# VH-VL binders against Metalloproteinase inhibitor 4 (TIMP4), part 35

Target 1, 195 residues: Metalloproteinase inhibitor 4 (TIMP4), of Bos taurus (Bovine) (o97563)
Amino acid sequence: CSCAPAHPQQHVCHSALAIRAKISSEKVVPASTDPADPQKMIRYEIKQIKMFKGFEKVNDIQYIYTPFDSSLCGVKLEANSQKRYLLTGQILSDGKVFVHLCNYIEPWENLSFLQRESLNHHYHLNCGCQITTCYAVPCTISAPNECLWTDWLLERKLYGYQAQHYVCMKHVDGSCSWYQGRLPLRKEFVDIIQP
Key: E = the ipSAE of ESMFold2; O = the ipSAE of OpenDDE; V2 = 0.75 times the mean of E and O plus 0.25 times the DockQ between their complexes.

## First folded at step 20 (VH-VL; framework fv_tixagevimab)

Design z6 (from j2 with heavy chain H105N; at its last look DockQ between E and O 0.48; V2 from the best seeds 0.64)
Fold by OpenDDE, look of step 20:
Structure z6 (fold): chain C 195 residues (1-195), chain A 123 residues (1-123), chain B 109 residues (1-109)
Amino acid sequence: as target 1 above (195 residues)
Amino acid sequence: QMQLVQSGPEVKKPGTSVKVSCKASGFTFTRSAVQWVRQARGQRLEWIGWIVVGSGNTNYAQKFQERVTITRDMSTSTAYMELSSLRSEDTAVYYCAADILTDSNYEYGFDVWGQGTMVTVSS
Amino acid sequence: EIVLTQSPGTLSLSPGERATLSCRASQSVRSRYLAWYQQKPGQAPRLLIYGASSRATGIPDRFSGSGSGTDFTLTISRLEPEDFAVYYCQQYDSSPPYTFGQGTKVEIK
C-alpha cells in the first residue's frame, strides 16, 4: 500500500463522505460471493454521530468496509470502544461505504480546533483551491489558486502545523492563500463548541 | 545498501570542540531527516537534535542548545554534528540516524544508523 | 516534553518464552510517530517497529507492536537467542526533543 500525502482539506474535498463515528464491532467477510476470490474484507459496524459530507448520497451509515490485508491498504480501527473517529471514504457502486489507509481517518481527539470547525464549513467551501505538497526546495506555486503545503519539508510531519492550523481559502479573484485558525486556550472548550 | 558512515574516533581536551561527520549512501539524502543520538557507556540513548535535510531546519534538545550545531551538505550527502565546550561528561558514542520516507501511510522511523563515533573528552 | 517510561527495567526470560515490553507516554502520542529499536552490545540501534505496529524491513514476524494514545507495547512471541538485547521506544510526535524511553533489557534467565 502506498498513498500520496494530502492535506486534510484535500482529503475531505476528494472523499464522497466524511463522518464522525464510533466503531461498535468488526467482522471478517468475503470480498465477493465468488468462492475463487480469496480476498477478505473487514466490515465495521459503526454508530454515526455526525455527517459532515455525503448526506446527499447516503443517510445513516451502519457499516463501513475495508480490505482485510494491510498490503491492500486495510484500516484497523478499535471496535467496541468509546473512541470516536473522523472517517472519510468512498461509496462503492453497490452502495457500500469503503475506507482505506489512503483516506483521512483520525481519532477525533487528535483533530485540532480549526480542523473540527473546518469540517462544517471551511473545507468544503474551498475545494476550488489546490494544495500542493512541497518535498524539496525550491517549491513554488504554478497557479494563483494553489497553496503550498510544507509540513513534510519543514517539520517532517504528515499532519504538522499547517495541516492542523491552516485552511487554504479561495478569494474573490480566484486566488488562494492560507488562513490561520484560532487556538483554544484549553482542550475542554473544543468539545463544548463542537460536540 | 542504505548506510551511514561516520567519521573516526575522537580524543579531545575539555573546552575544545568536536565535529563528527555522517555520510549517506544508498538512499535519497535530500528527502531524509538526520537525528543525532549519543550514548555514554552503560547508559541510555540520549537525543541531541536533528536536521530536516531538504529545508535545513534544525531542532536541539534543551541540554545542548547552546553547544551543538547540526548541519548538512547536500552536495556530498553528509550530515555534521559539532559539539563545543566539551566536558568529560560528553564522553560517549555518538550516532547519526536517517529517517527516509518509505511507504504506505507515511509512517516512518529512523531505519538507517551510522556505526557510531566514540568521542573521549579527557584532560 | 513528552516523557517515555518503559517497563520493566529488566526482563529475564528463557528462549522460547513470550516477552512483553511496555512504553508509556506522559501524554498522547499519535501512533504514526512511535518507534521501537533493538540494541545489542557494541552495536548501533536497529529499527524494529515504526508507526507503533509496522515491522521494519527484515524484522521477523515474532516481533509485533501495538497500542495507541499513551500506552504502547512491543511483543516478542517466541524469544530467540539473538533477541536478548536492550529495547528502546522513541516518539517524535510533538515538538522536540524526540525522546527515548530509558530502555528495557531483555536478558537470558
Scores: ipSAE 0.714, ipTM 0.864, lowest interface PAE 0.7, mean pLDDT 92
Fold by ESMFold2, look of step 20:
Structure z6 (fold): chain C 195 residues (1-195), chain A 123 residues (1-123), chain B 109 residues (1-109)
Amino acid sequence: as target 1 above (195 residues)
Amino acid sequence: QMQLVQSGPEVKKPGTSVKVSCKASGFTFTRSAVQWVRQARGQRLEWIGWIVVGSGNTNYAQKFQERVTITRDMSTSTAYMELSSLRSEDTAVYYCAADILTDSNYEYGFDVWGQGTMVTVSS
Amino acid sequence: EIVLTQSPGTLSLSPGERATLSCRASQSVRSRYLAWYQQKPGQAPRLLIYGASSRATGIPDRFSGSGSGTDFTLTISRLEPEDFAVYYCQQYDSSPPYTFGQGTKVEIK
């Protein structure tokens, strides 16, 4: 299994949905009703805690599907546990929610405060921005709506400090730049987000 | 065939320097990072530092910060590790290892290793 | 600095038996940045597992990894003669430094 590198914001933008959920159970099922298709899937029963994106297509997701075979990028999730996940994925033509290893799937505990905030308010609202991976110097903007993803060059990892603590934010003039999340919260929203 | 080929064994006197080379082939050197690791006889692997080839940016363990320099030559696809002020405790096998980042791969950790270079520091 | 402590130091088993190797971190390590290596005498380390649980290319399915946070496990479901070696865990989440565990030697009983 090989995946194109993508920033967390790009994953949210390119995915049909983004949710926080626990995994209740798992079951191996046929990939289709076609008797000539020998492929299998894992069906995960989930308990959705929150949906960040996908409201137009689905409301409360009961099941997600992934390839059984790891060579086809199937993902293994811990069922029957208290572990919470951020799940991103697609909706197939038959309405099934599909996830794989190349989606952005993380234990919720691995997300920074800014990432959790950005799932609610920033990532999917800034999909007009382009995020470009910098592999080598020189690395320069080729369009005004472009942010340069420099974690690899600075830290030898994709999900470094920039990915965890900055959002590529679109401005009124159509340009984009990294924003560190220093925005003051409105009082009414503070009460909602403090459980 | 992804490969790292290191320079040959070195015997050095205390107080001198050694420079080990690590030549890459079969992958895009510019998009890789190279770590240097050493192993004394019967000991654990000890991390020395890394270089991101595309930027030349380096990161060193504090223990080696004053004595190590990691560099690369993009034209020859070769990384180098130079260790100065050698001591008998520096006697070890020195390894380079690489991880590559492409438009079709996530970082996997260090899946390509050099064969190792024995450095012996002896009076 | 994140210290990785492996246990046991030596694991004496016969071919066909199951091996379970532990790696404990002094601080939480994101699973994405936890790897396992195999090293045989006179050879460089070989990557087995990356991301705590994903097999590297060409690694047999008898090798599996699991764990998160501070506790990670490498399991060899049925030992083959070629599996008798030293195994190291590495974290590459925090730098400087990246760190290795001290190793677990799996040997023939």
Scores: ipSAE 0.678, ipTM 0.836, lowest interface PAE 1.1, mean pLDDT 87
ESMFold2 (binder alone), look of step 20: mean pLDDT 89; pTM 0.892

Design z7 (from j4 with heavy chain G109A; at its last look DockQ between E and O 0.41; V2 from the best seeds 0.61)
Fold by ESMFold2, look of step 20:
Structure z7 (fold): chain C 195 residues (1-195), chain A 123 residues (1-123), chain B 109 residues (1-109)
Amino acid sequence: as target 1 above (195 residues)
Amino acid sequence: QMQLVQSGPEVKKPGTSVKVSCKASGFTFTRSAVQWVRQARGQRLEWIGWIVVGSGNTNYAQKFQERVTITRDMSTSTAYMELSSLRSEDTAVYYCAADILTDSGYEYAFDVWGQGTMVTVSS
Amino acid sequence: EIVLTQSPGTLSLSPGERATLSCRASQSVRSYYLAWYQQKPGQAPRLLIYGASSRATGIPDRFSGSGSGTDFTLTISRLEPEDFAVYYCQQYDSSPPYTFGQGTKVEIK
């Protein structure tokens, strides 16, 4: 399984749903009604704690599905436990909620305070912003609605300090910038875009 | 095919320096990160540091901070690790390994390894 | 610094048997940044598992990984002669430093 890089905000924006849930049970099921299709899925029964995105398509999610095989990006979740997860995913044409390894899936305990707050208030409201991955210096914006994602360049890490502590926020003039609540943009970010 | 090819074995005297090269081919070097790892005979792997090729930013294990310099030359697609003030306990095989941040895939692991460079420090 | 402790140190088994290798972290490691490698004498390490549970390209399905937080497992469901090697886990969630476990040697008996 290969996953294109995506910032947590992009994951929320590109997913049909984002929820906080516990996993009640699991069951291996066929991937389709075609008996010649050997593919299997894991069906997880969940207890939804909160929905952050997806209200317009579903009310309360009982089941989620993932490929059984990790080579097809199946994800293992701890069933029958008190462990809480952030889950992002999509809704298939048959109505099934589908998640895979390339979605943003985290134990709730691993999320920063700002990420938890942003799930409630910021990520889905700022999907008009473009988050652009920086692969090398120089890395500069090409449009006013861009924020530069620099965790790779600074930390050799996809989900580094910037991903955990900043939101790319759209302003009334249509521009976007990194926002950490009431704090200004960090100098490290500025230094990278002006090599 | 993605490859990292390292420079040949080195025999060094204590107090001198060694510089090991790691030439990349078959992938976009500028979008990669390279780690350096060493292994003494019969012992565990020991992490030395990394470089993000696209920025030149480095990070070193504290044990090596004062003696190691990791660099790269983007025009030749080559990473380097230089270790100074060599001691006999620096005798080991030195490996480079890379992962590549591409917009077509990213696997969160160092999946390309060099063949290793034996560095022997003896008086 | 996150210390990875592997167990057992040596695992003596016959071809066809199941091998279970453990890697325990001193602090929580995000699963995205936990990998397993195989190393044979005179060779560089070879990536087997990334993201704690995903097989690298070309790795047969007898290799599987599991775990999260501080406890991770590599399983080889049915050992083949080519699987006798040393296995390392690595975390690259926290740096400096990234860290490796001390290795588990899987040998023939």
Scores: ipSAE 0.633, ipTM 0.829, lowest interface PAE 1.5, mean pLDDT 87
Fold by OpenDDE, look of step 20:
Order: C-alpha cells, then sequence, then structure tokens
Structure z7 (fold): chain C 195 residues (1-195), chain A 123 residues (1-123), chain B 109 residues (1-109)
C-alpha cells in the first residue's frame, strides 16, 4: 500500500466524512456476496462521539469498513478499547462508510490543539485553498490560493510541524496563507477545551 | 534494484578525518532522506545523524555535533559522512540508510541500507 | 530525547516457537514513526516493520508488529532457522536523534 502524504486540512476537505468515534468490535466479512470473490473486509462497529463533516450524507454511523489486508491499505484499529479516533473516509455507493490507510485516521489524543479546533471550523471553511507538498527546493506557489506544505521537505514526517500547528486560510482577495495557532501549555488544558 | 553502495574500508590515525561515501541507485535520490548509523564490534546500532536530500537540512546526535558533517551531491546521487578528530572509540562499521519516496507512494522508514564501511582508528 | 528500551536482552528459543519482542518508549511515539529491523552477523540491518505494524516488501507474514503509545511488540509466529538474529526498534517521531533500542538477540536454544 502506498499513499501520497497530505496535510490534515486536505484530508478533511477531500473526505466525505470526519468523525470522532470509539471502536466497539470488529468482524471479518466478505467483500461481496459473490462466493467466487475471495476478498475480505474488516467491519468495525463504532460508537460515534461527534461528527465534524458529513452531516448531509449520513447521521449516525454504526459500521465502518476497511480492507482485510494491509497490502490493500486495510487499517487496523483497536476494538473494545476506550481509545477515541478521528476517522475520515468515504461513503460507498451502497451507503457503507469506507476507510483505509491513506485516510487521515489518528488517535484523538495525538491531535494537536489547533487540529482539534480546526475540525470544527477552520478546515472545512478553507477548502478553497490548495495545499501543495514540497519535495525539493526551490518550491514555489503556482497560484495565489496555494499554500506550500514543507513537512516532507524539511522533516520527512507524514504529519510534522505544519500539519500539527498550521492551517491554510483563504483571504478576502482569494489568496491563501498559513495561520499558526496557539500551543497549549499542558495536555490537561486541551482536554478541558476540547472534550 | 534499489541500493546504496558505500566506499571501501578505511584505516586512520587518531586526530585525522574520514569521509565515507554512499551512492544511491534505483530510486529518486532527490526525494529521499539519508541517515548514518555506526556499530562497533558486538555493540548496538548508534545513530549519528541524517540529511534530507531535497532541502539539505541536517541534524546530528549530540555526541557527534562537533565532529560530524553530513552532505549530499544530487548530481551524483551520493551522500557523505565526514567524521573528524578521530579516536580509537570511533572504530566501527558505518552504515548509510535511505528513506525512499517513490512516484506512486511513500516509504515510512529507512528501507534501503548500504553494505557498511569499516573504519579502523589505530596508532 | 526518546529512549527505547527493548526486552528481553536475549531470547533463547527453538525453531517453530513463537517469539515476542518488546520495545518500550520513554514517551509516546506515534505509530507512523516506529520501525523494526533485523540484523544478522556481518550484515547490514534489514527493515522488517514500518509504521509499527506494516511489513516491508518481501517480509514473510510470520513477522508482525503491533502496539501504540509507549509499548510496541514484534512477533514472530513460528521461528525459522534464518530468523535467529538481533532485532532493533527505531523511532523517528520527535526531533532527532532518531534513537534505536539496544536490541534483542534471538538465539537458538
Amino acid sequence: as target 1 above (195 residues)
Amino acid sequence: QMQLVQSGPEVKKPGTSVKVSCKASGFTFTRSAVQWVRQARGQRLEWIGWIVVGSGNTNYAQKFQERVTITRDMSTSTAYMELSSLRSEDTAVYYCAADILTDSGYEYAFDVWGQGTMVTVSS
Amino acid sequence: EIVLTQSPGTLSLSPGERATLSCRASQSVRSYYLAWYQQKPGQAPRLLIYGASSRATGIPDRFSGSGSGTDFTLTISRLEPEDFAVYYCQQYDSSPPYTFGQGTKVEIK
């Protein structure tokens, strides 16, 4: 499985849904009703805590699906745990919610203060901005509504400093630029502000 | 197909410098990062430093900050590690390893390793 | 810096047995940035697992990685003769240095 790195803002903008949820259980199920199809899926039963995106398409999500094999970008989540996840994904034609390794899936505790805040407003309000990944220098914008993402170039991290602490915001004139949020002094304060 | 080929063994006197090369082939060098790791005989792996090829940004372990320089030449797809003020304790096998970025995807760890270069420091 | 502590130092097992190796971090490490390597005598390390649970290309399915936070595990379901080697974990989540664990030697009983 291979994925192109993307800023969390892009993941949210390009996903059909974004939710915070716990994973209740898992079950291996056939990928289709065709007995000749040996492909399998993992069906996770979830407890939805909050929906950040996808209100118009789905309300309460009970199940999410992912490929069984990691080679097909299947994602392994911890079932029967108190762990909360941010889940982004797509809605299939049959109404099933689908997630894979290339989606932005993160334990909630790993999200930065800005990321948690941005899920409510900043990300979906600024989907008009293009975030371009820099791979080498020089790296320059091709349009005013473009922000350059340098985490791979500078840190070689999938989710580095910019992914954690910056949002690409669109201005009145249509241009976009990075906004840096505040960092909390302690983790305990983050939990209080973003329960 | 993807490989790193390191320069040959070195024998050095204390106080001198050694420069080890690491030539990449079979992948896009300009999109990779290269770390350098050493291992004394019977000892654990020790991280020295790394370089992001596309930017040239480097970072070194505290132990080596005053003595090590990591560079890269994009035109020859080669990374270098130079260690100065050599001591007997620097006797080890030195490895380079690359994190490869492909056109279709990305690697998330250092999956290609050089064969190692033995550096011997003795009076 | 993050310190990785591997256990046990030495694991003596027979072919066919299950091997469980631990890597504990001094602070939380995101799974994306935890890797396992295998090293045989006289050879360079070889990547086994990346992203804590993803097998590298060409790695047999008897190798698996799991864990999150501060506790990570490498499991070899059924040891083959060629699996007797030293195994290292590495993290590259926080700022450098990208430290290795001290290694676990899997030796034949």
Scores: ipSAE 0.724, ipTM 0.867, lowest interface PAE 0.6, mean pLDDT 92
ESMFold2 (binder alone), look of step 20: mean pLDDT 89; pTM 0.901

## First folded at step 21 (VH-VL; framework fv_tixagevimab)

Design f10 (from w3 with heavy chain D99E; at its last look DockQ between E and O 0.05; V2 from the best seeds 0.00; counts 0 for: pae O 2.1 > 2, placed apart)
Fold by OpenDDE, look of step 21:
Structure f10 (fold): chain C 195 residues (1-195), chain A 123 residues (1-123), chain B 109 residues (1-109)
Amino acid sequence: as target 1 above (195 residues)
Amino acid sequence: QMQLVQSGPEVKKPGTSVKVSCKASGFTFTRSAVQWVRQARGQRLEWIGWIVVGSGNTNYAQKFQERVTITRDMSTSTAYMELSSLRSEDTAVYYCAAEILTDSHYEYGFDVWGQGTMVTVSS
Amino acid sequence: EIVLTQSPGTLSLSPGERATLSCRASQSVRSYYLAWYQQKPGQAPRLLIYGASSRATGIPDRFSGSGSGTDFTLTISRLEPEDFAVYYCQQYDSSPPYTFGQGTKVEIK
């Protein structure tokens, strides 16, 4: 399994849901009701603590599903633990919540202050911005509403300084730029913040 | 402590103007927005308008657009609401409230309120 | 403009009971821009809930907010004597005016 690196903001914007949750238990289940389908899934029973995205699609999530095999981008979570996770994922046609390795999944305690705040206040408001991952130089924007994410280029890791401390904010003119630190939720405040 | 302190009560004649002040302390005024709300006795809260302090951008409720001006003085950390052509119906308690951003605190709401200013309009 | 309609107008309850207050919007409001305020007689409003479901600093956990779209709810799990007041919802979505609901008075039965 290989995933294209993406900024947490981009993950949230491209996901159907984002929640904070504990993992209560895990169970291996068939991927489908078809007896001929040998594929397996891991079903995690979760305790949802908070929802940041997906309010209109689902209320209380009891189970999340992931591929059994890591080769299929299955995710291993710690069950029967007090550990809290940020979980992003998709909702399948049958209503099941699906997560995999390429989703933004992180222990809650690992999130920066800005990231935690941004889940509530920033990421969802700036999905009109395109965050583009830079893999090589030169790396240039193709549109004004684009932010260049350089963590992978400069640090060769999924989540570096920009992922932890920056939000790609949309300006009133439709352009986007990186802003660091404490950012107000409303776009009206963007004008008073210098990049 | 974060607080807003408003000017004292006002008694005005119809047709005159009133300017209420709202002085901020305990937070970075330039990183806030201030709304003005009024409430007649026994009545609901009524939104008047607001100002984004850093930019000076304002917006007013349609009802007040022709009569209200909201300003701010960043040097004194004070917001102002001026209401002209006063009528008896303008008799109310006027509140300022701020939405504040700090390094460790930001709530999507107006979390600091002034104590209110009673404005009485009578002939 | 977005009109917020609160219900009921008055809620008469006893201490210890559960209070459920409704705020209905004339059009969809993003949850992040929905707040609840408490106002006691002779006092300025106090922020209770922001983002529809987040408690403001210092607010007891007996207060909770929920809802999305056009329907929002403030719940007081167990009324304390000091909770008898008027409660307002306000929306900050998109563009002003940032309208208030007409309020719900929670009074002692």
Scores: ipSAE 0.134, ipTM 0.591, lowest interface PAE 2.1, mean pLDDT 91
Fold by ESMFold2, look of step 21:
Structure f10 (fold): chain C 195 residues (1-195), chain A 123 residues (1-123), chain B 109 residues (1-109)
Amino acid sequence: as target 1 above (195 residues)
Amino acid sequence: QMQLVQSGPEVKKPGTSVKVSCKASGFTFTRSAVQWVRQARGQRLEWIGWIVVGSGNTNYAQKFQERVTITRDMSTSTAYMELSSLRSEDTAVYYCAAEILTDSHYEYGFDVWGQGTMVTVSS
Amino acid sequence: EIVLTQSPGTLSLSPGERATLSCRASQSVRSYYLAWYQQKPGQAPRLLIYGASSRATGIPDRFSGSGSGTDFTLTISRLEPEDFAVYYCQQYDSSPPYTFGQGTKVEIK
């Protein structure tokens, strides 16, 4: 399984849903009703604690699905646990909620304060910004709505300090820049307030 | 085929320096990071430091901070680790290992390892 | 510094048996940054598992990883003769330094 690099904000922007949930149980199920399809899925029963994105497509999520095989990007989650997860994912054509290794999935305790606030207030409101991974110096913006993701260059990790503590925020003039606010921007003010 | 080929064995006197090379092939060196790790006989793996090739930025274990320099030469696709003021306890096999970050995928782990370089420090 | 403690120190098993290796961290490690390596005598370490649960390229499906927070597990579902080796976990969430566990030797009974 290979994943394209994506900042947490990009994950939220590109996912159909983002939720906080616990995993109640797991069950191995067939991937389809086609007997010629030997593929299996894991169906996780979840208890949804909060939904941050996906309100227009689904009200409350009881089950999520992932490939059984990790080579097909299946995700192993701790079932029968008090552990809370941030889950991002997609809704398949048959209505199933689907998650995999390339989604942004974290134990809730590992999220920074800014990430938790940004799930409520910032990530999905700033999807007009581009976040570009820097692989080498020099690394410069090529458009005004671009933020440069420098965690790799500075820390040799995908989810470094910048990913945990900054949001790429769109300003009134259409430009974007990194924001590390101590006071969260409210949704009703984001389009009006010039930071 | 992704490879890291290290320089040959070294026998050094205490108080001198050693510079181990690690030549990359089969992948985009500028989009990689290289860690250096050593292992004395019968001991666990010991992390020395890393370099992000694209920036030249380095990070060293405190134990080695005053004595180690990790560098790279992008024109030859080669990383280097130099350890100065050698002591007998520096006798070990030194490994380089790489991780690659690309637009279409990345590996979170160090999946390319050099063959190791034996460094022996003796009077 | 995050200390990784592996258990057991030695695991004596026969081919065909299941091996379960533990790695416990002194502080929470994000799952993205936990790896498992295999090392045979006279050879460099070989990456088995990255991101706590993802198999590296060319690694057989009998190897699997799991865990989060401070508790991580490597499982070999059915030991093959070539699996008798030393296994190390590494955290690469926090540096300096990245840290390795002391190893678990899997040997033939």
Scores: ipSAE 0.650, ipTM 0.816, lowest interface PAE 1.3, mean pLDDT 87
ESMFold2 (binder alone), look of step 21: mean pLDDT 89; pTM 0.905

Design f11 (from z3 with heavy chain D99E L101F; at its last look DockQ between E and O 0.69; V2 from the best seeds 0.61)
Fold by OpenDDE, look of step 21:
Structure f11 (fold): chain C 195 residues (1-195), chain A 123 residues (1-123), chain B 109 residues (1-109)
Amino acid sequence: as target 1 above (195 residues)
Amino acid sequence: QMQLVQSGPEVKKPGTSVKVSCKASGFTFTRSAVQWVRQARGQRLEWIGWIVVGSGNTNYAQKFQERVTITRDMSTSTAYMELSSLRSEDTAVYYCAAEIFTDSGYEYGFDVWGQGTMVTVSS
Amino acid sequence: EIVLTQSPGTLSLSPGERATLSCRASQSVRNRYLAWYQQKPGQAPRLLIYGASSRATGIPDRFSGSGSGTDFTLTISRLEPEDFAVYYCQQYDSSPPYTFGQGTKVEIK
């Protein structure tokens, strides 16, 4: 399985849903009703703790689905555990919630303070910003609403310091810039909503 | 096919330097990181350092900071590891390995390895 | 630096048996940055597991990775003759060095 890199903010913005949940149980199920289809899925029964995104699309999520095989980007979650996860995913045409390895899925304990706060207050409000991954130098913005993501370039990590401690925020003029979590981000949001 | 091809075996005297090359093919070299690892006979893998190809940023293990230089040539898709002030203890097989980062995928590991270069340091 | 300690040092088993290898970190490692490698004699290491639990391309399903935090496990459900090798874990979560464990040798009993 190979995944395109994305900042956590982009993962949230591009996902249909984002939830905090525990995994109650797991079951291997057929991928389809077609007996000729040998593909399998893992169905996780979850206990939703909080929803950060997807309110308008789904209410109470009971099950999430992932490919059985890791080669198909299947995700292994710890079932029957007190472990909490941040889950992002999509909603399939049949209404099933689908998650895979390329989604932003993290144990809740691994999230930084800013990331936790941003799920509630920042990420969904700044989806108008584009976060571009830098692969080489020089790395320059192509538009004012663009933030350059340098974790890969500088740390060779998908979720390095910038992903953990910065939010790409949109200004009133449509431009975007990085704000560090230690800064009072709330004022900037107020200015955007109520200029 | 993605591959790394390393330079041939080296025999060096103590106090001299060795420079091992690692040529990449089959993938976008500029979107990779290359680590260097060595292994003495019958011993564990030892991490030397790495380079982010796109930036040229390097980091070395403390043990090698004073003696190792890792570089890359993007025009030839080649990474280099130079070790100076060679000692008998530096006799080992040296490996380069690449972690590839593309818009279509990233496997979160060093999935392409060179075949290794034997470096022998003897008086 | 993060120190990875693998256990056991040597695991003597017969073909068909289950192998369980441990990799313990001196501090917490995010799963994304934990990998397992297989090395056969005279060969370069081969990526086996990435992200603590994801099989690399071409790796048989008898190999599986699990764990989180400081405790990680590589499991070979049914050993094949070609699986007798040395296995290393590596972390690259914290600042360098991106350390390896000392390895576990899986040998024929």
Scores: ipSAE 0.611, ipTM 0.841, lowest interface PAE 0.8, mean pLDDT 92
Fold by ESMFold2, look of step 21:
Order: C-alpha cells, then sequence, then structure tokens
Structure f11 (fold): chain C 195 residues (1-195), chain A 123 residues (1-123), chain B 109 residues (1-109)
C-alpha cells in the first residue's frame, strides 16, 4: 500500500465523513455479495460518539469496512476497547462506510487541542485553501490560496507541528495562510475560570 | 531496486576521524531521509542521527552531538557520516538506512538499509 | 528520551510455535511511528512492521503487529526456520534520539 501525503485539514476536506468512535467488535466478511469474489474485508462494529462531517449521506454509523490485509491498505483498529478514534473515510455506492490505511485515522488521544476543535469548524470551512507538501528547498507558493506544509523538511515527520497546531485559513481577499487558530475555551474550562 | 551502498571497512587510530559514505540508487534521494545507526559486536542497535536530504536539516543523538557530522551531496545521491575524536568504544558496524517521503513512500519507516561499514578503532 | 524495553530477552521455541514479543515504551508512542525489525547475524536489520501494525513489502502474513500507547506486540503465528533471529522495536515519534529496544532473540529450542 502507498499513500499520498496529506495534512489533516486536507484529509477532512477530501473525506466523505469524519467521526469520533469506539470499536466494539470485528469480523472478517466477504468483500462483496458475489460468492465468486475471493476478496475479504474486516467489518468493524463501532459506537459513534460524534460526527463532524458526513451528515448529508449518513446519520448513524454502525459498521465500517476496511481491506483484510495491510498489503491491500487495510487498517487495524483495537476492538472491544475503550479507545476512541478519529475516523475519516468514504461512503461506497452500496452505502458501506470504507476506511483504509491512507485515510487520517488516529487515536483521539493523539490529537492536539487545536485539531479536536478544528474538526468542528475550521477544517471543512477552509477547504478552499490549497495545502502543498514541501519535499525539498526551495519551496515557494505558486497561488494566493496556498499554504506550504513543511513538517517533513523541519522534523522528518508527516504529522509534525504544522499538522498538529495550524489551520490553513482563507482570508476575505481569497488568499490563505497558516494560523494557529483562535479557538474558544472549552466549556468545562470556562466554567472553572469564570464560575 | 532500491539500494544503499556503503564505503568499505576502515581501521583507525584513536583521536582520528572517519567518514563513511552511503550511495543511494533506485529511489528519489532528494525526497528521502537517511538515518545512521551503529552496532558494536554483541550489542543493541544505537541511533546516531538523521538528515532530511531535501533540506539538509540534521538531528543527532546527544551522545554524538559533539563529534558527528551528517551531510549529503544531492548531485551524487550520497549521504556521509563523519565521526571525529575516535576512541576504542567507537568500534562497530555503521549502517545507513533511508525512508522515502513520496507517493510511494508514505511513512514506511526505514525500509532501505546499507550493507554496513566496519570501523575498527585500535592503537 | 523514550526508552523501549523488550521482553523476553530470549525466546526459545520450536518451528511451528507462536512467538509473542513485547515492546514497552517509557512514555506514549504514536502508532504511526513504531516499527519492528528482524536482524540475522552479519546482516543489516530488515523492516518487518511499520506504523505498529502494517507489514512492510514482502513480509509474510505470519508476522503481525499490535498495541498502542506504551505497549506494543510483535506476533509470529507459526515460526519458520528462517524466523530465528533477533527482533528490535524502534520508535521515531520523538527526536533526539530515535530509540531501539534492546532486542529479543528468538532461538530454536
Amino acid sequence: as target 1 above (195 residues)
Amino acid sequence: QMQLVQSGPEVKKPGTSVKVSCKASGFTFTRSAVQWVRQARGQRLEWIGWIVVGSGNTNYAQKFQERVTITRDMSTSTAYMELSSLRSEDTAVYYCAAEIFTDSGYEYGFDVWGQGTMVTVSS
Amino acid sequence: EIVLTQSPGTLSLSPGERATLSCRASQSVRNRYLAWYQQKPGQAPRLLIYGASSRATGIPDRFSGSGSGTDFTLTISRLEPEDFAVYYCQQYDSSPPYTFGQGTKVEIK
């Protein structure tokens, strides 16, 4: 399996859905209803905690599907666990929710505060921006709506500091630039500070 | 075929320096990162540092920070590791390994390894 | 620095048996940045598993990786004669340094 590099914002913009969920169980199932098809998938039963994107197509997701093996871009998730995941993926023509290794799939605990808050609004509100991966210097913008993603060059990481703490944000003049996001205090934290 | 070919074995005296080369072929060198790792006889693998080829940015283990320099030459697709002020404890096999950051090299870890270079430090 | 502790240090098994190798981190490592390697005497390490659970190209499906946070496992479902080697985990989540575990030697009983 090979994956194109993409910033978390790009993943949200390009995915049909984005949810927070737990994995209840797993089962190996046929890839299609065609009994002659030898391909298999893993069906994960999930408990959806929150949907950030995908309301137009689905309401309540009980199952997600992934290829059986990582060589076919299958993803392994911990079943029967209290572990929460951010899941991004696609909806197939038969209505199945499909995820693969190249989607943005992370344990919820690995997301920064900015990422968790940006999933609600900032990521999908700024899909008019272009995020360009920099592989080598020099790396320069070629369009006004472009942000340069430099985590690899600076940290040797796909998901470094820019991925975790910045949103490529569109301005009124149509240009885009990196912003750390001005997220409100969490309701719980605000209650503590301002009784 | 993706390949890293290292320079031949070296015998060095204490207090001198060694420079090991690591020539890449079969992949886009400029879109890769190279790490250097050593292994003394019977010992675990020990990470020395890395270089992001596209930027030249480096990162070293604190133990080696004062004595190691990792460089690259993009025109010859070659990475280099130089270790100075050699001492007998530096006797080890030195490996280079690459990770490719492209559509074909997402984040596979270090899947291309050089054959190793034996460096012997003796008086 | 994230310290990786592997257990057991040595695992003596026969061909056909299941091997379970543990890698414990001193602090949380994101799954994306955890790898497993196999090394035979006189050879460079060989990547087996990347991203904690994904098999590298050409690695047979008897090798699998699992775990998260601080606890990671390499499983070899049915040992073959060629699988008797030393196995290392590596984290590359934080730098400096990237770190390796001390290794688990899988030897023939």
Scores: ipSAE 0.569, ipTM 0.789, lowest interface PAE 1.8, mean pLDDT 86
ESMFold2 (binder alone), look of step 21: mean pLDDT 91; pTM 0.929

